# VH-VL binders against Cytochrome c oxidase assembly factor 8 (COA8): the designs that were tried, part 98

Target 1, 167 residues: Cytochrome c oxidase assembly factor 8 (COA8), of Homo sapiens (Human) (q96il0)
Amino acid sequence: APERGAERRDTAPSGVSRFCPPRKSCHDWIGPPDKYSNLRPVHFYIPENESPLEQKLRKLRQETQEWNQQFWANQNLTFSKEKEEFIHSRLKTKGLGLRTESGQKATLNAEEMADFYKEFLSKNFQKHMYYNRDWYKRNFAITFFMGKVALERIWNKLKQKQKKRSN
Below, E stands for the ipSAE of ESMFold2; O stands for the ipSAE of OpenDDE; V2 stands for 0.75 times the mean of E and O plus 0.25 times the DockQ between their complexes.

## First folded at step 13 (VH-VL)

Design md100 (from mc2 with light chain Y33F; framework fv_ebronucimab)
Fold by ESMFold2-Fast, scan of step 13:
Structure md100 (fold): chain C 167 residues (1-167), chain A 124 residues (1-124), chain B 111 residues (1-111)
Amino acid sequence: as target 1 above (167 residues)
Amino acid sequence: EVQLVESGGGLVQPGRSLRLSCAASGFTFSSYAMNWVRQAPGKGLEWVSGISGSGGRTSYADSVQGRFTISRDNGKNSLYLQMNSLRAEDTALYFCAKESPFDYLWGTYAFDIWGQGTMVTVSS
Amino acid sequence: QSELTQPRSVSGSPGQSVTISCTGSSSNIGSGFDVHWYQQHPGKAPKLLISGNSNRPSGVPDRFSGSKSGNTASLTISGLQAEDEADYYCQSYDSRLSGYVFGTGTDVTVL
């Protein structure tokens, strides 16, 4: 059921922070870093007379932000999981425990981790190439619509001047 | 199941007023912009009026500007169209229509859910 | 004057393809606003057929496709079937009117 003045909540690995902009804000607001993606979300101001073109631009920017947060949250989670599995596998092969005598997590040296990084980069090369391609496509689209919104605002100002002159 | 049900149509004399209602169910009503679209008998679709999810923004076709008022009650999941100074040319089937949610790729604003319509006849 | 222009009717035989054009102006389709398409059977409410120029809602057959170039959008129905006999309307936003505009409508007849 919908609630009056629904609160924002902490989200899954992608999504909106539970922190809200100030109540009377008339500008975009930048939130704290997301727990999973480590990216700061932008909370967009919605004017009362937002045009469909302005709404399309805002929603494109919101969707691009969500896509970007989801990609990096998933990538960071996958990296951490595979890194831990690799470390545990190598420690087991050496007959070592998962923790040091001080209770800290056991680690491998840089030379031993080089194999993991090479494998991870190779395995995820195509995924990162698709991300970069989509990132450029999305930013091109955003820039294009920003230009259209600017032209619409100029045209609306010209229409207002004509009405004042004709009156 | 998402649905919209219009009511309030009928026969009315020119110059009089009529109020249409649209009852929404199956979705979070306050999250979506709503519109009224009409269709005269045997003719095409004509957009009449729209209102944002919060009710803070309204828009009207030039043919109804100053005569019709769109409003909503989010607590009752209801949309309204107050029609004043009715004319014969306002005779039409009036549809309630919901704007689509944020589309994953492109944020489209198509009218994704429509009601069955309520008939308004303006005649002497 | 600001409504979108469609042919009054198009016809085809079962299994053929038909295309419906929707022509706007610089204040709507020409400004890059999206075009949506609706199908209306006699006595029924319109049904969203294509959103955002080319996106197909769940439940719409893949034989329906949309495209847009300049100030003209097109709806193509491939593998035409008897149940496709209906009225089709395009819709966009018009910045001059600050509101939505519909096309004049096209009656599709399956011979």
Scores: ipSAE 0.000, ipTM 0.470, lowest interface PAE 17.1, mean pLDDT 80

Design md101 (from mc2 with light chain S31A; framework fv_ebronucimab)
Fold by ESMFold2-Fast, scan of step 13:
Structure md101 (fold): chain C 167 residues (1-167), chain A 124 residues (1-124), chain B 111 residues (1-111)
Amino acid sequence: as target 1 above (167 residues)
Amino acid sequence: EVQLVESGGGLVQPGRSLRLSCAASGFTFSSYAMNWVRQAPGKGLEWVSGISGSGGRTSYADSVQGRFTISRDNGKNSLYLQMNSLRAEDTALYFCAKESPFDYLWGTYAFDIWGQGTMVTVSS
Amino acid sequence: QSELTQPRSVSGSPGQSVTISCTGSSSNIGAGYDVHWYQQHPGKAPKLLISGNSNRPSGVPDRFSGSKSGNTASLTISGLQAEDEADYYCQSYDSRLSGYVFGTGTDVTVL
């Protein structure tokens, strides 16, 4: 029997701390956004009679997800680290402390932060270019294998239909 | 070392308020959802409230909804539970608990790190 | 009250195996949500023992194992030792309550 009642839960909004995807389901499950990558991880459904081709497609999609998550987690961590260093450097240059009297972190205004964002984006343009190239290659491969899986399923249905007609 | 330390518990009269704190160390606090779990003397564990890493989403057990407020200060690595309109049935040891990271292979959000708890007694 | 049902107590002798059941409903375990297990010694905080139905955290002996089928999850302790005398709690997520739920707890006694 197929897993029951969990499909609607996957599409409904839920708090990060209260979301737990089902272990055995008939569908892919989308988890809460990762803190560092801001991407929702997908738990891929494994059919009980998964073909070698279906397994290859699933593993390629899983690997692509892991690659994508790692890229953005690293990118966001680098951004956060460099942002913090930039803020500390500018506050030191102004002769200001790193903390307010209330103990909160001291911050820069939006105009001052714009310099950092512009610098960060410009020095990462080549990295972004290579990311897009690899993303394109991976999506092409996934689409190709999705097509092969679709053809395999059509072929199997046609074979079953032919066998049933013969009987 | 990864550590959670609760404080703020004590004896309080019914209908009054109390604020609990949890100090976190040894991990990137803002990266993990945090929860409050309580245990009445001689009884089992009961989930009370949860908050996302950013603080943008909160959740509550029906028994405390509208009375308790969970919050966090990521700059101070601290989690809070503001408890209003306290009742005798709120008497419990209150634990601070961290959710485990989401693992791409295992997909879990268990409570992997717990504090030692702070005792709240609501009595006249 | 707890939403997941566990036996109040289980006992065994050293070297034996004991199994603790955790029974839920269609809104939690039956819906496919993961089950986690915690061990609590008297006067101590709970410690994560099993995560995601069957995964052991670093430092947990392999004699502890978890499984799940339908509405029921099970924790099995093989080669029972005196140090295993503790309270054990299962935990899952409940879609009806939109929150985490714990089991009623099981007291394991080593005789």
Scores: ipSAE 0.000, ipTM 0.464, lowest interface PAE 18.4, mean pLDDT 80

Design md102 (from mc2 with light chain S31Y; framework fv_ebronucimab; at its last look DockQ between E and O 0.51; V2 from the best seeds 0.00; counts 0 for: pae E 2.2 > 2)
Fold by OpenDDE, look of step 14:
Structure md102 (fold): chain C 167 residues (1-167), chain A 124 residues (1-124), chain B 111 residues (1-111)
Amino acid sequence: as target 1 above (167 residues)
Amino acid sequence: EVQLVESGGGLVQPGRSLRLSCAASGFTFSSYAMNWVRQAPGKGLEWVSGISGSGGRTSYADSVQGRFTISRDNGKNSLYLQMNSLRAEDTALYFCAKESPFDYLWGTYAFDIWGQGTMVTVSS
Amino acid sequence: QSELTQPRSVSGSPGQSVTISCTGSSSNIGYGYDVHWYQQHPGKAPKLLISGNSNRPSGVPDRFSGSKSGNTASLTISGLQAEDEADYYCQSYDSRLSGYVFGTGTDVTVL
C-alpha cells in the first residue's frame, strides 16, 4: 500500500513581524512589508486610559490585520507553488529542460503565462469572493466602532469642560 | 470539531520549570487570541496569560509575570506556556482557552472553547 | 488580586428562578467592560453561557439570561433544573491589571 505522503500543507509561517516599536511611542507604527503577505503590519498603540470601546476597536483592527496577513501569506505561497508547477509541467511537455544552455532558469512566454493566470484566477474565484465579503464585513464593523469611539471622545471632552466650569 | 487538548502537566518541585502545550484543531488557529486559565484544587478560575493570534502581543497576570512565558506556533496549531520558578501556589489545573471571534454587533471577546486542562502539581 | 465578587452559593428548588450577582469596580465592570458568564460542572471544563453581558451562544438554553448595571452584572437562571447544579463564574477585563479577571465563583445547588 503506497504510503500516501502526508501533503505537508505548507502553511505560511505566521511571520510575527518582529518589529517592536519604541516603548515610548504614543502612536501607531507601520512596519515593513511582511515577507510572506507583502502587507505592512500596523503596531497599534495602547493608551494608558483606553476605554472599552477603544479596546474593542483596537482588537477588531488587530484581528482584521492578522486575518489579512494570513490570507495573503497563504495565497502568495499557493500562487508561487502553482506557478512553479505550471512552468515545470509546460517545460516538460515541450521537451525543454528546466535550465537554459546559459544555465538560467527556463521561463515560459507571456502567452503561456497568461493561461496560468486565467486558470489560477478561475480556480480561486470563490475564495476571493469570500475574502471580499469578509473584508467588507470587517471594515464596516471597524468603521462603526470608529464612529462610536469618536462619539465617546466628544462626550468625554464635553464632560471635562463642564467640570472645569463648575470649579 | 473544534478542540483544544492540553498536555505537559505533572508533579514538579518548587523552583523547577515546566512547559505546557495545547494542541488546537477544527479552527483557523492563527486567527484567534489564545489564553491560559488555571484553577487551583477546590478554587475558582484565574486568568494566567494571553497571546494574540499572530503572537505579537502577550499579557500576563501579576502572579506569574516574569516567571511564565506564553508562546504559540501557528504552523503546528500549538499554544505553549513555559513556567519557570514554580511555586506551590502555581498548583492548578491549567486550561487552554480560545477567545471568541469578534462579535460584529456587540464587540465581545469571551472564551468560547476550553480544553479539558492539564494538572500541574508543585510540591516538595 | 482584583477579583469580581460573587456570592459563594445560591440555592433554589426546581422550577424556581435564581440570580447570581457579580460585583466589580470602576476599573472593570464599572469602567464599561463586558461581562461573560461560564458554567462549570464538577470535573469538567468551563462552558460559555453568556457573552457580552446578555448574549446567549447557540446551544445555551433560554432560561439563562444576563444583565449589567453599574458595577454589577447578574446571571438569572429561570426554571431551575437539576442539570443546572454547577459552579458559575463571571469574567471581565480590568484596566489596571491589563488582563482578564474572573469572579470568585458561585455554587448553585438545586434542592
Scores: ipSAE 0.389, ipTM 0.770, lowest interface PAE 1.4, mean pLDDT 89
Fold by ESMFold2, look of step 14:
Structure md102 (fold): chain C 167 residues (1-167), chain A 124 residues (1-124), chain B 111 residues (1-111)
Amino acid sequence: as target 1 above (167 residues)
Amino acid sequence: EVQLVESGGGLVQPGRSLRLSCAASGFTFSSYAMNWVRQAPGKGLEWVSGISGSGGRTSYADSVQGRFTISRDNGKNSLYLQMNSLRAEDTALYFCAKESPFDYLWGTYAFDIWGQGTMVTVSS
Amino acid sequence: QSELTQPRSVSGSPGQSVTISCTGSSSNIGYGYDVHWYQQHPGKAPKLLISGNSNRPSGVPDRFSGSKSGNTASLTISGLQAEDEADYYCQSYDSRLSGYVFGTGTDVTVL
């Protein structure tokens, strides 16, 4: 709705940055950290005369950024959720409440929390191995296509020089 | 089993709205861009709209720009097409289509999985 | 409206070779964008046959082949079979429209 847009601006005039990437920028630029993944998104420049190969590279870079942000957002949420559940279950086993006598969230000591960290890493080992493999594959592909684009740009400059000399 | 199943088609009058859905299964939905393609009765294929895997980037054919809105819910493995201000020329079988994985050598993006389509008829 | 031009129909006998042309313009195929090919049997969804001008997905018979030169792409069916009777569409991207574009479609008949 129209009021929903105005309400959002009015709702957060003091606490949230109103960052908006400029239109018609000639450069890639980096936005603020995503609140779930804690990664800064790149806002890619689309040149006016973008070649098909340049489009492929840009799309690959965009998709890789989205894939990476989605993975870490999911892992951060899962980590936080499972951490709270672990603390909850251990407090219940000890017969303790969720709040201390002062009203603060009850927590576990560092040695008790180390058990959680070990369990989380063990559970997610294979998932992170697949992520690392795919991360390297994507980055090698990006590098490969960057080389292709560089050669294409050199070729196009040579064709423009040949065209000028022929006239 | 990799599948795309469209729904939400029907008979509507010009000027009205309709919302199409496409349910995806058997693959990691959020990893792939999705597209809507339509085919008027007895006619060829026409690309309608596309959306990136995250949903952050959309594109539209000129014929539907400003009237149609593509969206996705990656938590429900679902693709949507909100069709407003419908016209007789929008009458068609609407397919959802998945873009292929990026080919690391050649950079190929083609529509490798298609649904069976949902029929939209816009008539008085 | 911009579209890729294909012959309306092509026919051949079983075992023969047929070729379907797909002609575009300087804003699509002539600009350098890839061409993809789809097969559509009556009442069914399209199926990807050729991607990236000449790449055959797994499960597609090797009698299907594609090529591209200049403004024109070609799909060749060698050793035509009865099951190949269908409509065939080429597809590319168009820089002026900033979107995908399909060919007009070709009805392949097996005699």
Scores: ipSAE 0.517, ipTM 0.806, lowest interface PAE 2.2, mean pLDDT 84
Fold by ESMFold2-Fast, scan of step 13:
Structure md102 (fold): chain C 167 residues (1-167), chain A 124 residues (1-124), chain B 111 residues (1-111)
Amino acid sequence: as target 1 above (167 residues)
Amino acid sequence: EVQLVESGGGLVQPGRSLRLSCAASGFTFSSYAMNWVRQAPGKGLEWVSGISGSGGRTSYADSVQGRFTISRDNGKNSLYLQMNSLRAEDTALYFCAKESPFDYLWGTYAFDIWGQGTMVTVSS
Amino acid sequence: QSELTQPRSVSGSPGQSVTISCTGSSSNIGYGYDVHWYQQHPGKAPKLLISGNSNRPSGVPDRFSGSKSGNTASLTISGLQAEDEADYYCQSYDSRLSGYVFGTGTDVTVL
């Protein structure tokens, strides 16, 4: 029968005991959307016998996720700030307050907001182009390392056919 | 342009606490993992702790696990090390170190930028 | 033990070559993790000298070279110069410790 007793070396990131808590999977798990980036973070499971190549792939994926989270959090923050400033400026020009008599937030119509969206996109065009370039570079590298890991796993399976594990 | 500056070191009694800071400039701080490395007087380098770019993942040397806490404030470009239950053997110069970008050719992460260090002396 | 083992000191004359070994175990260098090398002058912070076993960062002379085989990595300094007098540390990752490990350090003396 299958044995159950091997000691786990991997621990939770917080340094908690060598087990998977009920709300912490022993597999990769996806968290709720980040408040600022609106992207769901992935918490990567670290296998007991992770190879150096597997570690490089995992670190690259983790670093890419953090880079992606940072970019969108900053972009969304900038968008929200500039949008509020634009709305405030236009309402002031019209001689209107920031809130209606009922306490509701005053707003602009779609035609007025079109100017803001055009200016924002134009202003950020180059930034988004560089983001896309780096996104392609990172995904190429991830795909390449995924291929290397797959080949390593195939090679290790073939080696295992020749030599049984000692322990 | 790219630099790391540590602060917060000093003389402290065993069992007490101390908080180290590292101020980063000249690079996108939140994009890189950061580490603390220490060196006791006349001794070699010892890795202490590491933190991912977002702060979502931390790691510690067995010698400091449960006593030290690494953290970062990306809005302030600052790295911290909260040191509790200090021991005489924690006496060392503490360096802040940045991990290099992923090298697409070599696939490696080294500690490419280091601060000058801040001295922590635990003595009674 | 858990640290990577280096000779305590190595010496040579100007223009000669010296080699520093860094010996680990099956949980670090022997497992295949990369080895990085750092140079530290007295009173100064360490400086990255070699990354990923053999890659030289910009500004590092080609006199410095690195290699790795089995459980051992080596740093070779050819055409030894007075300014090479420093402490040298290797570094790798250890799967047993789930963390980074440094070598014991080697003091290079230029006679």
Scores: ipSAE 0.257, ipTM 0.702, lowest interface PAE 4.0, mean pLDDT 84
ESMFold2 (binder alone), look of step 14: mean pLDDT 92; pTM 0.947

Design md103 (from mc2 with light chain S31R; framework fv_ebronucimab; at its last look DockQ between E and O 0.34; V2 from the best seeds 0.56)
Fold by ESMFold2, look of step 14:
Structure md103 (fold): chain C 167 residues (1-167), chain A 124 residues (1-124), chain B 111 residues (1-111)
Amino acid sequence: as target 1 above (167 residues)
Amino acid sequence: EVQLVESGGGLVQPGRSLRLSCAASGFTFSSYAMNWVRQAPGKGLEWVSGISGSGGRTSYADSVQGRFTISRDNGKNSLYLQMNSLRAEDTALYFCAKESPFDYLWGTYAFDIWGQGTMVTVSS
Amino acid sequence: QSELTQPRSVSGSPGQSVTISCTGSSSNIGRGYDVHWYQQHPGKAPKLLISGNSNRPSGVPDRFSGSKSGNTASLTISGLQAEDEADYYCQSYDSRLSGYVFGTGTDVTVL
């Protein structure tokens, strides 16, 4: 059975065609950015007569979205924590306080911050390499199953056309 | 290594509640859907409930719908089953099971790792 | 139906082959959902034996094989060994129940 009322539609721009009757959504939609990962979640459409193959594709896309959101939420947290630690360490070495005379957080100049960005990328190189490998693997699988679903839908249309003409 | 350890079973009276826990170790818990499967003494396996890796999608067998609640805490690597309004028919060994990764060629999902089970007995 | 049908028991001599059937309906196996097989020794948790109708996980002997046709899946144990004496369950998904369904279970005895 198709899910109803669980879908979100808050990202559909004006002028987007749906090609679907008003009584149900026929499209996936994209939600607002997640607070922690900064990624926009996809809210998946479930057809009324979802086939086993369509279910496999949907579950793969849902799992990939969850995996991707978890990775970037963790990376954003780590980036923020290591950035503050880097600034704190460099300010201490320079004999400066953590706050300016106005009470605002002290910061480093652009050249010094560039050092942080280089160090962060270097430390996380292997983790990002594994992420990229898994990302490509997942997207290849999604594309492969999208093709299988497309073929299944074409076949079903041909059977419907044959049945209609025989009756 | 990779392990699932259930706990929280026991003897309870009909109409009472019980909360089962499953502690996971040796794998990235949040990456996998989890399921509860039960086995009444001398009987076969019965699927009870499932939950997605994120915890956002849940499902229940008709026999437990509305009485049981599956949940997970990915920060504690733990799966839970809150069992309310227990009945004699809920008496069983309760297993925690991990779903396999998506097979990128054929799209298979199976229960590839199981715990030892925790016994729930509902009787006066 | 909401349960997959298996024979209650099968038996064979060491070295022989046995086949366990698993029959479903149009809402599960007959709709095209995959079938998985589990082995359960007495007092033990189930162990995945076959996934996706015919795929054998790492560490499962090649004497175990699976197939599916129509509403029926089959598990074949070739070269039966004493350690194969156990209960065997098939599993699929059921669209009407929106959930997983197990078979009735088959007790395999090695004579």
Scores: ipSAE 0.556, ipTM 0.822, lowest interface PAE 1.7, mean pLDDT 84
Fold by ESMFold2-Fast, scan of step 13:
Structure md103 (fold): chain C 167 residues (1-167), chain A 124 residues (1-124), chain B 111 residues (1-111)
Amino acid sequence: as target 1 above (167 residues)
Amino acid sequence: EVQLVESGGGLVQPGRSLRLSCAASGFTFSSYAMNWVRQAPGKGLEWVSGISGSGGRTSYADSVQGRFTISRDNGKNSLYLQMNSLRAEDTALYFCAKESPFDYLWGTYAFDIWGQGTMVTVSS
Amino acid sequence: QSELTQPRSVSGSPGQSVTISCTGSSSNIGRGYDVHWYQQHPGKAPKLLISGNSNRPSGVPDRFSGSKSGNTASLTISGLQAEDEADYYCQSYDSRLSGYVFGTGTDVTVL
């Protein structure tokens, strides 16, 4: 067995901070919102008696969570970067400084920002369309496998009841 | 074309380290779990390690646990295997393998794309 | 080391059928984990031949078929051709090992 050393804190390549459950846990649990994706991570408990069907459901849920977190972390970073670049570009065009008299970042009014939102949505239309399609497919599959697991558990209870009668 | 190309293999002394790389192309690398599978000369296939699409989850065969570390760089479409404390028994052709897309009906995860492998020889 | 048992070799004549068995235990195939099959020609990487017990990937001829019952999975090759000479490996998941396991491999010879 390996000796336990000091914990190393790592950040995933996507820019997501690592988040771990309490040292000892026998349940799935939900953490605070991730800094980059703003989504709450779920950490899955793996029971010793996990069925193959339960494993399929868990893997699907874990994969869907990772996919969703990667998408939104990247989207949020892209949005913030492009928004800042747009504001700076428009302020230069107007001959205005980058800071207000109060020292806060200068911003554009809602009408001026409408150009940015329209451009951003247009540029990302296909990406968001594919995201929504995959999101629905994944949630349909999760629901379907949740139903299969529920039926498996009902069947196992019925088998146990029959077996106990035979004793 | 969907392709995986391994590199980094070679002759190495027992107890030393070696790092393998796998370059992926033709698919969205970050969307799929990746695995390392080895084959000793004249022997069968043995699963070594796996990593999720984000890199957040890793798993290892008992024979390499504590010695090998799997990692990935999704920005570079690359998979890695850091091999420490190498033994003669680690001598094998090392394959990089991609897990298939989730089958929404049946939930199967097969290794659908394989590289040609990189040879690691651990000998004094 | 392999956790799933396959015959070392199987042979047949062109146009005949051969079946390769893959026998596991209650912690893998017997528990209900799916079985996948791979074909490996000498000097080449394995190729996925059957996924999830019986599903053929695109491009795999219909003369290859898979089945599973209890602790045993089977790969059947009908209408044997010279190009089918290769090593064949089954693969499943093992709950005791918490990892993937491969079969011992079978060498198919076309006589």
Scores: ipSAE 0.441, ipTM 0.760, lowest interface PAE 2.7, mean pLDDT 85
Fold by OpenDDE, look of step 14:
Structure md103 (fold): chain C 167 residues (1-167), chain A 124 residues (1-124), chain B 111 residues (1-111)
Amino acid sequence: as target 1 above (167 residues)
Amino acid sequence: EVQLVESGGGLVQPGRSLRLSCAASGFTFSSYAMNWVRQAPGKGLEWVSGISGSGGRTSYADSVQGRFTISRDNGKNSLYLQMNSLRAEDTALYFCAKESPFDYLWGTYAFDIWGQGTMVTVSS
Amino acid sequence: QSELTQPRSVSGSPGQSVTISCTGSSSNIGRGYDVHWYQQHPGKAPKLLISGNSNRPSGVPDRFSGSKSGNTASLTISGLQAEDEADYYCQSYDSRLSGYVFGTGTDVTVL
């Protein structure tokens, strides 16, 4: 029985954005685009007096960011791999080499590449639908918690004003 | 099946170093924060360290701060705990624990999956 | 170490209800951080019983319920069964420690 080679699912190495903001920063920092996902990571600031709601919101945002980074890193890797395979396959079918006489990488024309894109989108349609669904779910949750945090902050400000008037 | 499997425990002398590993399977490892929790023999649970899904943020209990380092390799679905300057008080069963996904209704984070633990004994 | 305070032991007869308290401070439970509950049988890993003060994960019997008021969380086990004999731990987050904290643990015995 031929050992079915475990297809090493080339999972994109989750590039831990090594972007470390300065320790003394009191703000969220946006890093450079990640090399795999092409998304810019946000380093979320943690205030000393972070409320439980603020913590929940921060964690949700961070988790959502990590989810997005992973999705697009994997999607971009898959796209690049399949694109290269498509090009190689089509060149081979045409009896063309992988390199031109000038030593450049042989490319397909725009029409042939359009077929690739159409096929790729069709193949990944369901995956994108699930992504979109989950994206909306996460963003609605984030918005909801942002509202809660805003209300909490307003309430805390009002309480502080009342205490200052009573003293 | 979602599973965590700890390894790397053993008998060590005080002042020595040990590295624990936790192998994760059955879930998207990089999407979840991971934690180490320890339990001394006949004692309760003690949180040791945590790391975010991306590995960009780490936290430590005061008892291990400056001695222990948590890390992860998401490509290998592995969590690590480098333990330096080990003390007798570090003798415990060390569990790897996964944080639950965000509950969109309640916004809660709990440790929903635990490994079976790996025993670390620090003795002269 | 700022541990959440639990009773050392609680006992009950089969079919009875028992309650385990978990008392924190203004830096953890009293600040509004959620409380989670875990069950641990001898020689086993902890199992999540209650998440977020009162949410019960799938597969956890309905006889387990959680509540929180002020600085104190409670786990109630209704209709106590022999299989419920275990150690129970509450867990929360502490803002002063910037980390998770566990309760001291409660040994539940079924008489």
Scores: ipSAE 0.715, ipTM 0.887, lowest interface PAE 0.8, mean pLDDT 90
ESMFold2 (binder alone), look of step 14: mean pLDDT 92; pTM 0.946

